# Ledger of designs, part 15: VHH binders against q8el04

Target 1, 306 residues: q8el04
Amino acid sequence: MKSIQVQQLVEEFNLEVLAGEDHRERTITKSRTHRPGLEFIGYFDFFPMERVQILGKKEINYLHQLNEQERDIRIGNVVNYHPPCFIVTSDQDGLTYLKKYCHAEQIPLLRTKEATVDFMAKVDHYLTRKLAPEIAVHGVCMNVLGIGILIRGESGVGKSELAHTLLGRGHRLVADDIVVLKRLSHKTILGTHNDKNKEFLALRSVGLLNVVRAYGSRAFQDETRISLDIKLSKWEKDSLHNELEFETQYRDYMGVSVPSIEIQLQPGRDVAGLIEAAANNWYLQQQGYSAAEDFMNRIEWQDGDD

## First folded at step 4 (VHH)

Design s34 (framework vhh_7xy4_2)
Fold by ESMFold2-Fast, scan of step 4:
Parts: sequence; structure tokens; C-alpha cells
Structure s34 (fold): chain B 306 residues (1-306), chain A 120 residues (1-120)
Amino acid sequence: as target 1 above (306 residues)
Amino acid sequence: QLQLVESGGGLVQPGGSLRLSCAASGFTFSSYDMAWVRQPHGKGLEYIATISGSGGSTYYSDSVKGRFTISRDNAKNTLYLQMNSLKPEDTAMYYCAKDEYWGRSYFDYKGQGTQVTVSS
């Protein structure tokens, strides 16, 4: 289980620390933020206490309408569940009662100038990416025609050389050698680089190349949603018939099924062109057209009298 | 440009009363919560009382609740602390604090404070 410290959130969003400064090492393990509401009236049965708690104008105005004793009871009951931190939005003040309880319970109390809904969306996005389950795989990740493609295969099969050819055609490098895959949802895998290999491409005989310095910023992209998996393999005798398969294959990455295509790497073959074709075909499939299904249906009708 | 100047401290016998004042300048006083905090000799800062910017809400530490009253005059940019039934354990340097200055590591008071000594 992944976590980040409240301190990372303070740095990312330039948050003001109002209380609990010595406790910024507290951990956040949940990717969604929460606004307490029913909790203020004593209903805690489904209180997501492990989430970052956001206090917007609605929350603060409600608390400020309560008398002193009732406010103390209600906010104290919420703080007693020890969430990772509280963040007050819209640069709201009048918060000394919150500072008192957060200090006593050793919970960070933070503030932002941003409006509640926009700020929550940014934090949820950041936490989802930072807390996502991840694996590292050997391969190359490219963005081709807006589609994220993971290219894998045995060491020395020519993945990096293929990546360089795709760069020459105007496509973008995400990662070479080590690709970090993050599961953002049951349907979404994100591919990215690690800190060490950012912007680098290793080419045999040439050496290590920084693609941004060599080709400009447009040659690099920090991350991409993975839409296609491509396995590069060595050409084998009589393997051409195996490449004419109409059944869609999938590869599983952390419970997410990604369409997978095998391409034979052989002298004189325009593999980069095949990858571009695969990207274009992916768009057609997303629009509800499958060439394989269409072809199979036409064959089925022709064989209907069998 | 922000300034907080505390006054009204002194020597008083147990059971006595004192009224502290804090003159604020350099900011829109009515827009900020204000607090009184104290520091006994050789100890850390202790929260005493808070008042909202409008004066509509007040909060007190358990040690002073019922004995101390915080108030403000926004027209005069002045914060007050009325201290009744003083005890020897109330002996401390008292500081006026703006909302942004409350907190262990972040607390930074603009004034030099005012000393309250409760002894026989």
C-alpha cells in the first residue's frame, strides 16, 4: 500500500500551515478528498476518516453559526477520528477553534486561496497518480498520434532503435528501458518514466541521447494513457500466417486488459509504419468499427449455407 | 508595518484582577481573528483565548474559562483580556497574536509582550 506525507501535499499546492507543523510526516493513503457534512450532526457510520478533509465555505459557515459549546463538541468529534489533515479553502479565517483542536490532536491544519471544487479536483488528481498501484516493466513507451503505446520484447530486439525511428516521424518518447505503469482505475493504465531515465534514449553505437536537447521539447511527453501493447519478436520461418490473426488479443497489467499486437521485426519491414497503422486502427475501434469483426461477419454470411 | 503592542500587565495578588490591552496597526483589524497566548517562565507557549474578527465568537482554554473574558473594539483597533480571580499559575508573559502567528513552530509575535505576576 502506497502513501505520501502531508508535507508532499504542502509543497505541491503551496499550502499555508496553520497548525500541526511538526506533524507533516503524517501519511495519506486514500486518493479522494472528503468534505464533512453529516459528521457535524453526529452521523459517522460511513465517515471516510482516512481521507484528506476539505473545509469549504459551506462547512465553515455552518460551524460559525453554531454557539461556542456546540461548535466545540461537533468539530472535536470529527477531529477525534484523526484524519491525515484538514485543508481550509477560499482563504477563510476565523479558524482558531480548528487550530486548537488540530494542535491538541497533532493533525496538520492547512489553508489554500483556491476555491473548494477546483482545489478538490486538483488534489484528487494528484493523489490518484501518486497513490496508484504501480509496476516497472522493461520496454519503451511512446505516444503515437495521441495514443500511448507500450513496446516490449527481448533485450537487443531493437526497441530503442524503433523508438528513434518514431521520434524522427514526429512521435513522442515517454520512457526508454524502464517504463513505470500506474493503475489509475479499473480501465486505465498510465505509462511514465522514472526520475533517472527522464528524457533519455539509449542507442547502440551512438550512446545515450537526451531527446529534448536533440529534438526539442515536442519530442518528449512525461506520461501517457496506455492504449496498445506491442510485442516485438524475431522473425521466424513461416510466421507470416500467424500475423494474419483476426482475434483481438489482450495483455493484463494489474487487472486492466490492454489490446496487444505482436509484430515481427525483420529486415526491410516498416515496423514504425505498422505501429502508426495500429494507432489509427485503435481510433476506428473506439468509434465502434472493428475491421476484423466486419470481415468475420462477411465471411460468416458467405458460409451461412454450410 | 504590522504592529501589536501589549500593555496592562503588572503585579497582582491571588484573587485579584487585571485588564490587558493590545493596540494593533498596519492591517485591517476587523478581518482577522485575534488571540491571547502566554508563556510561563521556562515553559512553552500556552493558548488562552480567541475572538473572531466580528467579535461574535469567543473561545477559551479550560484553565481560564469562566475567569477570563476576551473582547475587542474594532473602531479602536484594540484587543482586550479581562482577567479575574487570578491564580499564581497565571504568572506568565502575555502576548497578543494575529491568526497567522498562532502555532508552535510558526508563532511569531510582533510585540514584546506584557508581564503578569500573581504573587502574595
Scores: ipSAE 0.000, ipTM 0.201, lowest interface PAE 15.6, mean pLDDT 83

Design s35 (framework vhh_7xy4_2)
Fold by ESMFold2-Fast, scan of step 4:
Structure s35 (fold): chain B 306 residues (1-306), chain A 120 residues (1-120)
Amino acid sequence: as target 1 above (306 residues)
Amino acid sequence: QLQLVESGGGLVQPGGSLRLSCAASGFTFSDYAMAWVRQPHGKGLEYIATISWSGGSTYYSDSVKGRFTISRDNAKNTLYLQMNSLKPEDTAMYYCAKDEYWGRSYFDYKGQGTQVTVSS
């Protein structure tokens, strides 16, 4: 399980340490932050105690409206669940009670000058990147017409040669051979290179090609959101294969569903052209246009035209 | 007829080493990237490492970088994982996986697994 230390948040966001200075080595394993609410009134079912706990103006103002004894009890009950740390936003003061309980339970208490919503968004983004589940898959990752495409298939089907053809058409290489995929959210997979294969493309008979040196900086991109999965498969004459389908197929990567297209390799087929067509079609669908629906609507409208 | 048979697990002390093997059959081993994944008791699958079809490229999860080494012998249809500096958190059932399927929650295709227990 991936984790970072509270100290890494202190450094990244320039946080002030109010208590728990000697406990900054505590680990964070959850990518989302949390604001306590129902926990202050004694409801702890589903309390995400493993998350960084954010105390904004709403949280602090509520606690400050309580008398001292009630405030101590309410915050003590939350602190007793031992979250990784507490972060107070908006440079709020009057926090002696928080320092007391965080000190007693050995939990870092931190402060930022940033507003709650903006700060939480930044921390969630940072943690999502640092804690992102990741995998490495065999394939080629390209950016084609602004969308990230993962091209898969068995060794020797010409994936790198296809990538070179796409480079010649002005598209960008992200990774060859090994593609690193990171799950940034329930709907986002990011594709990138490893350190070793950055800018390199392996071509049979030619050898290793540095695409930036050969074709310029426009030929390479460090990362891209994966929008399409393409499986290259060998042509099989006796297979009952119907590629004319209007229902979108999906492939799951770490719980994220990515649209998937299978392209059968046939002699003389312009696979690069098919990938460009798929990218254009997916892009237009994302912008609200469906060619299949348009075609069906025109046919149905035409059938009623007397 | 795809079959993956993992071996080499066992009980080891923290700081110890183990070498896992995976014997592959029923497909052209040299045409596919291979991966090691693990599943701690009662938890989900965790990715460990990938090796390209030729063995020329490797990638490791941050939790095992510098401690584990993935390798393969295409002539023997065998995948290996050398595990050094083992920690209690490395305790899990270890599986080898054919890259084609492993993004699919490929429980049935990852083989029977080999148990690694790191405990004093």
Scores: ipSAE 0.108, ipTM 0.612, lowest interface PAE 6.8, mean pLDDT 84

Design s36 (framework vhh_7xy4_2)
Fold by ESMFold2-Fast, scan of step 4:
Structure s36 (fold): chain B 306 residues (1-306), chain A 120 residues (1-120)
Amino acid sequence: as target 1 above (306 residues)
Amino acid sequence: QLQLVESGGGLVQPGGSLRLSCAASGFTFSDYAMAWVRQPHGKGLEYIATISYSGGSTYYSDSVKGRFTISRDNAKNTLYLQMNSLKPEDTAMYYCAKDEYWGRSYFDYKGQGTQVTVSS
């Protein structure tokens, strides 16, 4: 199971540590944050104790309306479920009772100056990406006409040169050499860079190119949903298997099926144009149009007339 | 045709080190990225690390970053994983994978892997 440490949240969001400083190695395994509410009145059915617990103005104001004994009981009951940490938003103070219980149960108590809704959105976004199942593939990731395309193939087949051609046509680079793929859902693979290769494209004769500096910010995109997989292969003496062109092939990435096309590199072939055609065809398929099905229906209709 | 043979696993105490090897044959090793994945007993496959065809680029899962080092020797068709500061949580069967096979079902992997057990 994928996890991160509370310490990573402290660093990412510049959080103040109010208690539990020695326990920042506690792990977070859930991508959504939670605000306790009904738990303060004793209802713990379905309490998501494995989530980061956020205490905003509503939560703290409620606790501050309670007398000292009742407040101690209510917060103690929540802390006793041992969530990964508590984060107090909006730079709220008067938290001696929280520090006491978090210290006793060895749970980090953190604080941010940010407002609750904005902060939760940022943390949920961060956790979703950090906790998603991931793999790293050799290839190039491009965004072409709004479609995320993973281009793979053996070393030296011309992937980076093809990426540069696509950049010249106004498309965007996401990652070269190592592409990080994250599974956000059973339907969604996200492609991104590994930070070290951010904005860089390696071209054999030219060397290392920073695409943002060379072509402007429009030439780069931090991430994209992968909609199409392309395998580049060099022309061989033995011909590739001749498949029915209208049969869709798929490649599996962490349980997500991605449409896949194999393109042979032939002298004079406009591979960039073929990729653009594939992206346009993907849009037509999303609109419910299949050229293959239309063609097959025309054949079946005509055969029926015989 | 493609064959991957993992070795180097064993029993080690917490904080110890192991070096895993993967001998590759049946394809042009230097043309493909390689990866290490692991499977703890009774759990699913977990991605560990990837190395580019030349060895110039690497990527690590957060669970092993700073502790494990992936490397390769293209002249010997061999992939390595140097494992330092081992934890009980690292106990698993370790598999190497060619980039075409990782991210798929574990039934698609070649070889039986090498067992790493971290306990006192």
Scores: ipSAE 0.217, ipTM 0.671, lowest interface PAE 5.6, mean pLDDT 85

Design s37 (framework vhh_7xy4_2)
Fold by ESMFold2-Fast, scan of step 4:
Structure s37 (fold): chain B 306 residues (1-306), chain A 120 residues (1-120)
Amino acid sequence: as target 1 above (306 residues)
Amino acid sequence: QLQLVESGGGLVQPGGSLRLSCAASGFTFSDYAMAWVRQPHGKGLEYIATISGYGGSTYYSDSVKGRFTISRDNAKNTLYLQMNSLKPEDTAMYYCAKDEYWGRSYFDYKGQGTQVTVSS
């Protein structure tokens, strides 16, 4: 099971450590944060104790309305479940009781100046990406007309050269050589770069090209949702007739089905133009139109006339 | 016919080291990226590392970065995983795979696996 340490949240969000300084190696395994509520009145059925616990103005105000004895009991009961950490938002103070219990139970107590809703959204976003199931594949990831495209194929087939042609047409590089794929949900694969390869494209005879320095910041983006998979293969004369398919093919990445197209590199073929056509066709399919289905229906109707 | 055969697993104490090997056959090994994945007993698959076809690029999951090293010998059609500073949570069945087949499709192309147990 994938996890990160509380220390990584402290560093990422510049959190103040109020207690549990020596316990920042505690692990976080859940991508969603939680705000305790019913737990403060003793209902712990389905309590997501493995989540980062956020104490916003509502939570702290409620605790501060209680007398000291009741407050100590209520917060002690929550802390005794040993969540990864507690984070207090909106730079709230008067937290001596929280420091006491978090110190006793060896749980980090952290604070941020940010407002609860905005902070939770940022943390959920960060944790979802860090804890997402992932694989790394050999290929190129591009954004073409707003659509994330994974271009794969055997080593040396010309993927990087094709990426350069697409850059020249105003499309954006996400990753070359190693593409990191993350499953954000049962429906969403995110493509991103290996940090070491950020902004670089390797071209034969030219060497390493930094696409931002060569073409400007618009030539690069850090990540994209993968909407299309493209397999590049070496050209074989007799294989050309077999590339025309009327049924949508799919490729599975970590349980997410992605539309897939196979394109052979052949002399004089505008492969970049085919990729642009595939991106435009994807938009039509999202609107419920299938050119292949329309074409087949017209054939079926003509056969009926015979 | 694609075949992957893992070896090198065993019982080690926390802080110990193991080197896993994967012998590949039935395809042009150097043309494909390769990956290591693991599955703890009763848990889902966890991705570990990928290496490109000619070994020019690698990627590691955060859980193993700095402790594990993926490498390959294309002349021997063999993939390696050097595991250092082993922890109890590294206990799992380890599999090699062609990177593009990890996930549901992965099961058609993964090896038989090699068990790593880290305990005192």
Scores: ipSAE 0.351, ipTM 0.724, lowest interface PAE 3.3, mean pLDDT 85

Design s38 (framework vhh_7xy4_2)
Fold by ESMFold2-Fast, scan of step 4:
Structure s38 (fold): chain B 306 residues (1-306), chain A 120 residues (1-120)
Amino acid sequence: as target 1 above (306 residues)
Amino acid sequence: QLQLVESGGGLVQPGGSLRLSCAASGFTFSDYAMAWVRQPHGKGLEYIATISGDSGSTYYSDSVKGRFTISRDNAKNTLYLQMNSLKPEDTAMYYCAKDEYWGRSYFDYKGQGTQVTVSS
């Protein structure tokens, strides 16, 4: 099972530790946060105890309306399920009862100054990416005209040089050499860097470049949804492969089908221009237009004239 | 130099079990996803299973789901495939793969392979 420690949330979101400081190594395995509500009135059927529990103004105000004994019982019942941690939002005070129970049950109690809805959105976003099923592949990931493109091919075929050409045309680097692919849903693969290679591009004869320092922040993007797969291959003189193919090819990544094209490298060929054309054509296909289908329909109509 | 060496194949009766191993060298093993693929005699490559670099994520083809288990030992730079409830249809040359995409992938690099034969 993929997991992160509560300590990683503390560091990422600058959280204040109110109790359970020695237990920040507890693990989080679920990508969605939860706000307890019905649990405070004793209904625990379907309680997602494995999720990070968020206590906003609604939750805290409800608990503060209870008398001391009832408050202790209700919060104690929730804490006894041992969720990974509790996070109080909006810098709320008067939490001695929470500190007591979280300390006794060895569960981190954390606090943020951020408002509940915005904070939950940020945490859900972070956890979804950190806990998603993932693979690492060799290639280059670019964002071209808003389209996330995975470029693959054998070592030495010129992927990084192509990436540099695309940067010169105003497109954005996501990752060079090692591309991390994350499955966010049955429909969505996200491409990103592995943190170690963030912002770096390796070019033969030149060496290692930091893209942001060399070309500015607009030249880099942390992640992109993968919409198109491109295989670069070397030209073969005796190849019978037709580059004009009217049937869409697909490649499967973790059960998600991604449109795939193969581009053969030839001296004098504008491969960057072909990639830009493919990105524009992807937009048209998403809007329901197929140039290949239109062309074939016109040919069939003309053949029928006889 | 990148090298993948598969082992553990052999002849087995239907319903039997085998454990395949792949010894990897020439790259930082834990940074890369690894896959098992197979090729029956006279047929194309078929994807079997993938595992992420940290072992946190696995993916299996429908034909082997519930019967095969992929695992890895990053300290030993070794990939494994535990095969249970073997069927005659599982007869193939099995390859360990790196620098590949999963699912119905067409692999650019694979090892020498290890033969698995399931015969009644």
Scores: ipSAE 0.000, ipTM 0.124, lowest interface PAE 20.9, mean pLDDT 82

Design s39 (framework vhh_7xy4_2)
Fold by ESMFold2-Fast, scan of step 4:
Structure s39 (fold): chain B 306 residues (1-306), chain A 120 residues (1-120)
Amino acid sequence: as target 1 above (306 residues)
Amino acid sequence: QLQLVESGGGLVQPGGSLRLSCAASGFTFSDYAMAWVRQPHGKGLEYIATISGEGGSTYYSDSVKGRFTISRDNAKNTLYLQMNSLKPEDTAMYYCAKDEYWGRSYFDYKGQGTQVTVSS
């Protein structure tokens, strides 16, 4: 199980530490934040205690309306479950009671100037990416016509040169050499770069290229959902060609099935054009059209005429 | 055909170090990225690190970043994992993997692994 420390949220979102400064090493293991509303009125069935607890204007206003004894009871019941931390939004003040309680229970109490809904969305986005199961694979990740494409193949097959050709056609680089894949859900794989290779493309004849500096910010994208997997193979004598394969093939990444095609790098073949065609075909399939199904149905219809 | 043989595990005290090795055969080692993954007893598989075929790029999970170093010797067809500042939480069976296989829901090419136990 992946985790991050509360300190990483403090740094990422520039949070003010109000209490529990010595306990910022506490771990966060859940990707969604939670607002304790029903818990303050005594309902704890299904309380997501392992989530970061967000205290917005509704939560703070409710607590401020309680007398001191009832407030202590309500806060105590929530903190007794030991959540990772509490974050107060909208730069709210009057929090001496929370500071004392969080200090006593050794739980960080943090504050942000941001509004609740926008802040929660940002934190959920950050935690989802940081806590996602991940692997790193050898390849190139591109965004082609809005479609995230993972390009694989053995070293020297021409992946980086193909990526440069696609950049020249207006497509975007996500990652070269090492592609980090993150599973955001049972149906979604996200591709991104590693820290060291951000914006770089290695070309054997030219050397190391920073694609943003060479082609502008539009040439680079930090991440993309992977919709298509492409295996590049070198043309070999006696190799089989799958140009006439009409059944969709799939590759599994951490339990997520991604459509996969194999393309051989033959002399004179426009592989970049084939990748663009595959991206356009993916859009048609999302609209309910399958060229392979249409072709097979036409054959069956013509056979039916007899 | 393709074989991966892990070695170098053992019992070590917290704060100690170990170096794991993986001997690869049956494929052109330098053409493929390699990874280390681990499985604690009774738990799921956890990704640790990847190194590119040429050795120029590496990636580490946050749990081991700064403590573990992945490296390779392509002349010897051998992958390494240098583990420093070991913690009880690092106790697991460690496996090396070719990147085309560890992304799957099941493993076609798993070695016997090498056990690392961090205990006093």
Scores: ipSAE 0.398, ipTM 0.765, lowest interface PAE 3.2, mean pLDDT 85

Design s40 (framework vhh_7xy4_2)
Fold by ESMFold2-Fast, scan of step 4:
Structure s40 (fold): chain B 306 residues (1-306), chain A 120 residues (1-120)
Amino acid sequence: as target 1 above (306 residues)
Amino acid sequence: QLQLVESGGGLVQPGGSLRLSCAASGFTFSDYAMAWVRQPHGKGLEYIATISGSGDSTYYSDSVKGRFTISRDNAKNTLYLQMNSLKPEDTAMYYCAKDEYWGRSYFDYKGQGTQVTVSS
């Protein structure tokens, strides 16, 4: 099971620690946050106790309306489920009662100045990416015309040089050498860099290049949804294989099928142009048009009518 | 701990057939695409074939397309490579790989491999 520590949320979002400072090593395993409003009124069916619990103005104002005995019971019932932590939003004060229960049950109590809806969206985004199943693959990840493209091929085939050519055409680097792929859903693979290779491109003869420092921030993107897989291979003069494939090939990444295209490298070939064509074709397919299907339908019609 | 154990190699004459097997452990086999790669003597690793986690999608290098067939049995955690019409050029050490380790040091995630020699 993938997890992060509460300490990582404290650092990422500059959270104030109100209680449970010695327990920031507690783990978070769920990517969604939760607001325990119904739980404070005694309804615990379907309570997602493993989630980070967010206390906004509605939750705190409700608790402040209760007398001390009722408040103790309501808070104790929620805290006794031992969620990873509680985070109070909107810089709310008057939290002595929460500090006492979180201290007693050894659960971090944290605070942010941000408003509830915006903060929850940021935390959900962060946790989804940190907790997603992931693999690392060798290749280059680029964003071309808004399309995330994974470029793979054997060492030395020219992947990084191709990435540099695409940068010169205004496309964006996501990762070189090691691409981290994260499964966000049964339909979505996200490509990103590791922390070490962020913004770097290795070019034979030139060396290691920081693309942001060399070409500006527009040359780099932290992550992209992977829409296309491209395999670069060496051109063979005597190849008798069919260059036109009418059936879409797919490559599986953690149970997600990604369209896959093979491009053969040969001297003078505009491979960057072929990648741009593939990105444009992807947009047509998203609109429900398949050139291969259209062509196959036309030849089937012609072959059947003589 | 990821473990992959290849078997089924041997010496065959040109035009012959072999079936390679790879026993996988230490991960949820059906969740991951699997690949076969080979290393000819004195050369780098060469990609041969990939199969999706479900087994429904396959991809082959041009050098083996139509001659080799990749398959899997998820109930047995086993990957297979059926090799037909073998050529001297197919002589290599064959390794199975979890697709997430493509392009990494495959030797970190493989056993000793299985040697295939095609010679008269």
Scores: ipSAE 0.000, ipTM 0.103, lowest interface PAE 20.8, mean pLDDT 81

Design s41 (framework vhh_7xy4_2)
Fold by ESMFold2-Fast, scan of step 4:
Structure s41 (fold): chain B 306 residues (1-306), chain A 120 residues (1-120)
Amino acid sequence: as target 1 above (306 residues)
Amino acid sequence: QLQLVESGGGLVQPGGSLRLSCAASGFTFSDYAMAWVRQPHGKGLEYIATISGSGGRTYYSDSVKGRFTISRDNAKNTLYLQMNSLKPEDTAMYYCAKDEYWGRSYFDYKGQGTQVTVSS
């Protein structure tokens, strides 16, 4: 199971540490934050204690309406479930009682100047990406006309050279050689680079190229949703009698089905142009248009006319 | 993390057979050509055989051509080497290697390898 430390939230969101400074190594394993409410009146059924707990104006105002003894009991009961941390929003003050209990139970108490709803959305987004299941695959990831494309194929087939051709046509590099795929949901795979290959493209005879330094920031993109999978295969001279058309199927990545197309490399074939055509066709299909279905609907009960 | 784990080596008599396996993880196995290379004790690496990502193309060194067969099972992420008619000069540590394209095509071995000893 993936996890991050509370320290990573402190750094990412520039959070103020109010208590539990020596316990920032505590781990977070859940991608959603939680805002306690019913827990303050003693109802703990279904309490998501493993989530980061957010205390907004409503939560703090309620606690401040209680007498000191009752407030100590209520917050103590919540803290005793040992969530990863508490974060107070809207730069709220008067938190001595929270500091006391968080210190005693060794739980970080953090503060942000941001408003509750906006802050929660940012933290949920960050945690979803950091905790997502991931795999590393060999290939090239490009963004072509807004479509994220994973290009696979055996070593030496010319994937990086194809990526350079696509860069020359105004498309964007995401990753070369090693592509990190993250499962964000049951229907979404995100492609990105790793720390080592960010902005780099390897080209035969030229060597390692930094795409941003060579072509400007427009030539690079940090990440993209994977909408198409493309397998490049070499043309075989001994297979001259085999007419290979585009092989269209789905490829599974961590339980997410991605449309997959096989492109055969043949002398004089404009593979970059075929990839651009595939991206344009994907847009039409998403808008509800199927060329195959339209063609079939125009046929008047005939299989053809030769 | 990329990992290649070789197995199936051992002690065999001259003329015998062995089948080596290589379990691959941490990369999309079917996208890469794979190779077997060997290193006799105190000598350099010797290329043995390669197989394309699809399995449609194979190449062998002259020293093993006709005796060894390279194959792969992409569903199991496993590379194989069937070794027949083994000779004492086949004694070596055997490594599987991935062809990793980074501006050039070459093969690197990964893992501890598996020892093959051909001796009476």
Scores: ipSAE 0.000, ipTM 0.094, lowest interface PAE 23.4, mean pLDDT 80

Design s43 (framework vhh_7xy4_2)
Fold by ESMFold2-Fast, scan of step 4:
Structure s43 (fold): chain B 306 residues (1-306), chain A 120 residues (1-120)
Amino acid sequence: as target 1 above (306 residues)
Amino acid sequence: QLQLVESGGGLVQPGGSLRLSCAASGFTFSDYAMAWVRQPHGKGLEYIATISGSGGSDYYSDSVKGRFTISRDNAKNTLYLQMNSLKPEDTAMYYCAKDEYWGRSYFDYKGQGTQVTVSS
């Protein structure tokens, strides 16, 4: 099970530490945050205690309406389940009672100036990506016409040169050399960079190129859903390659099936144009059109032609 | 045919170090990125690290970043994992994989494994 420490949230979101400074090594294993509500009135069935607990204006205003004795009981009951941490939003104050309880139970109490809904969305986004199962593969990840494409092939086959050609055609680089793939759900693979190679493309003879500085911010994208897998292979004179496939092939990434195409590098072949055609064909397939099915249906109307 | 043979595992105390090796054969080793993955007893596979074919680029999961180092010797067709500051949660069977295959459900696309046990 993947986890991160509360300290990583403190650093990522510049959170103020109000209590539990020595316990920021506590772990977070769930990608969603939670706002306690029914728990404050004693109903704990299905309480997601393993989630980061967010205290917004509604939560704090409710607690501030209680007398001191009742407040201590309500908060104590929630804290006794030992969630990873509490985060108070909207720079709310008057939190001495929370500081005392979190200190006593050794749970971090953090604060942000951000509004509850916006902050929760950012934290959920961050945790989903940090806790997702991941692998790193050799290749190039591009966004072509809104379609995330993973381009694979052995070292030296020309993947980075192809990526540069696609950049020249207005497409966007996500990652070169090492592509990080994250499984966000049973149907979704996300492609991203390893942070170290962010915005860089390595080209033989030219060297290392920063694509944002060379082509502008539109040339780069931090991440993309992978919709298409492309394997580049070297052309062989005696190769038996079926250039006309009537059935979609798939490649598995962490249990997610991604449509896959193999493209042979042949002298004079416009591989960038083929990738653009594949991206356009993906859109047609999403609209329910199959060129292969249409073609097969049409040839039936030729039955009896002499 | 493609073969991957892991070695170097063993019993070690928390805070200790081990170096794992993976001997590869049956393919052009330098043309492919290689990965290390692990599987604790009774649990799923966990990704550890990847290194590019040339050895010029790498990536580590957050759980091992700063403690483990992946490296390769293309002249010897051998992949390495240097493990430092070992923790009990690092106890697992460790496998090397050609990165194209590590995500597959079929066990035969990765090596036989080497057991690492971190215990006092």
Scores: ipSAE 0.471, ipTM 0.791, lowest interface PAE 2.6, mean pLDDT 86

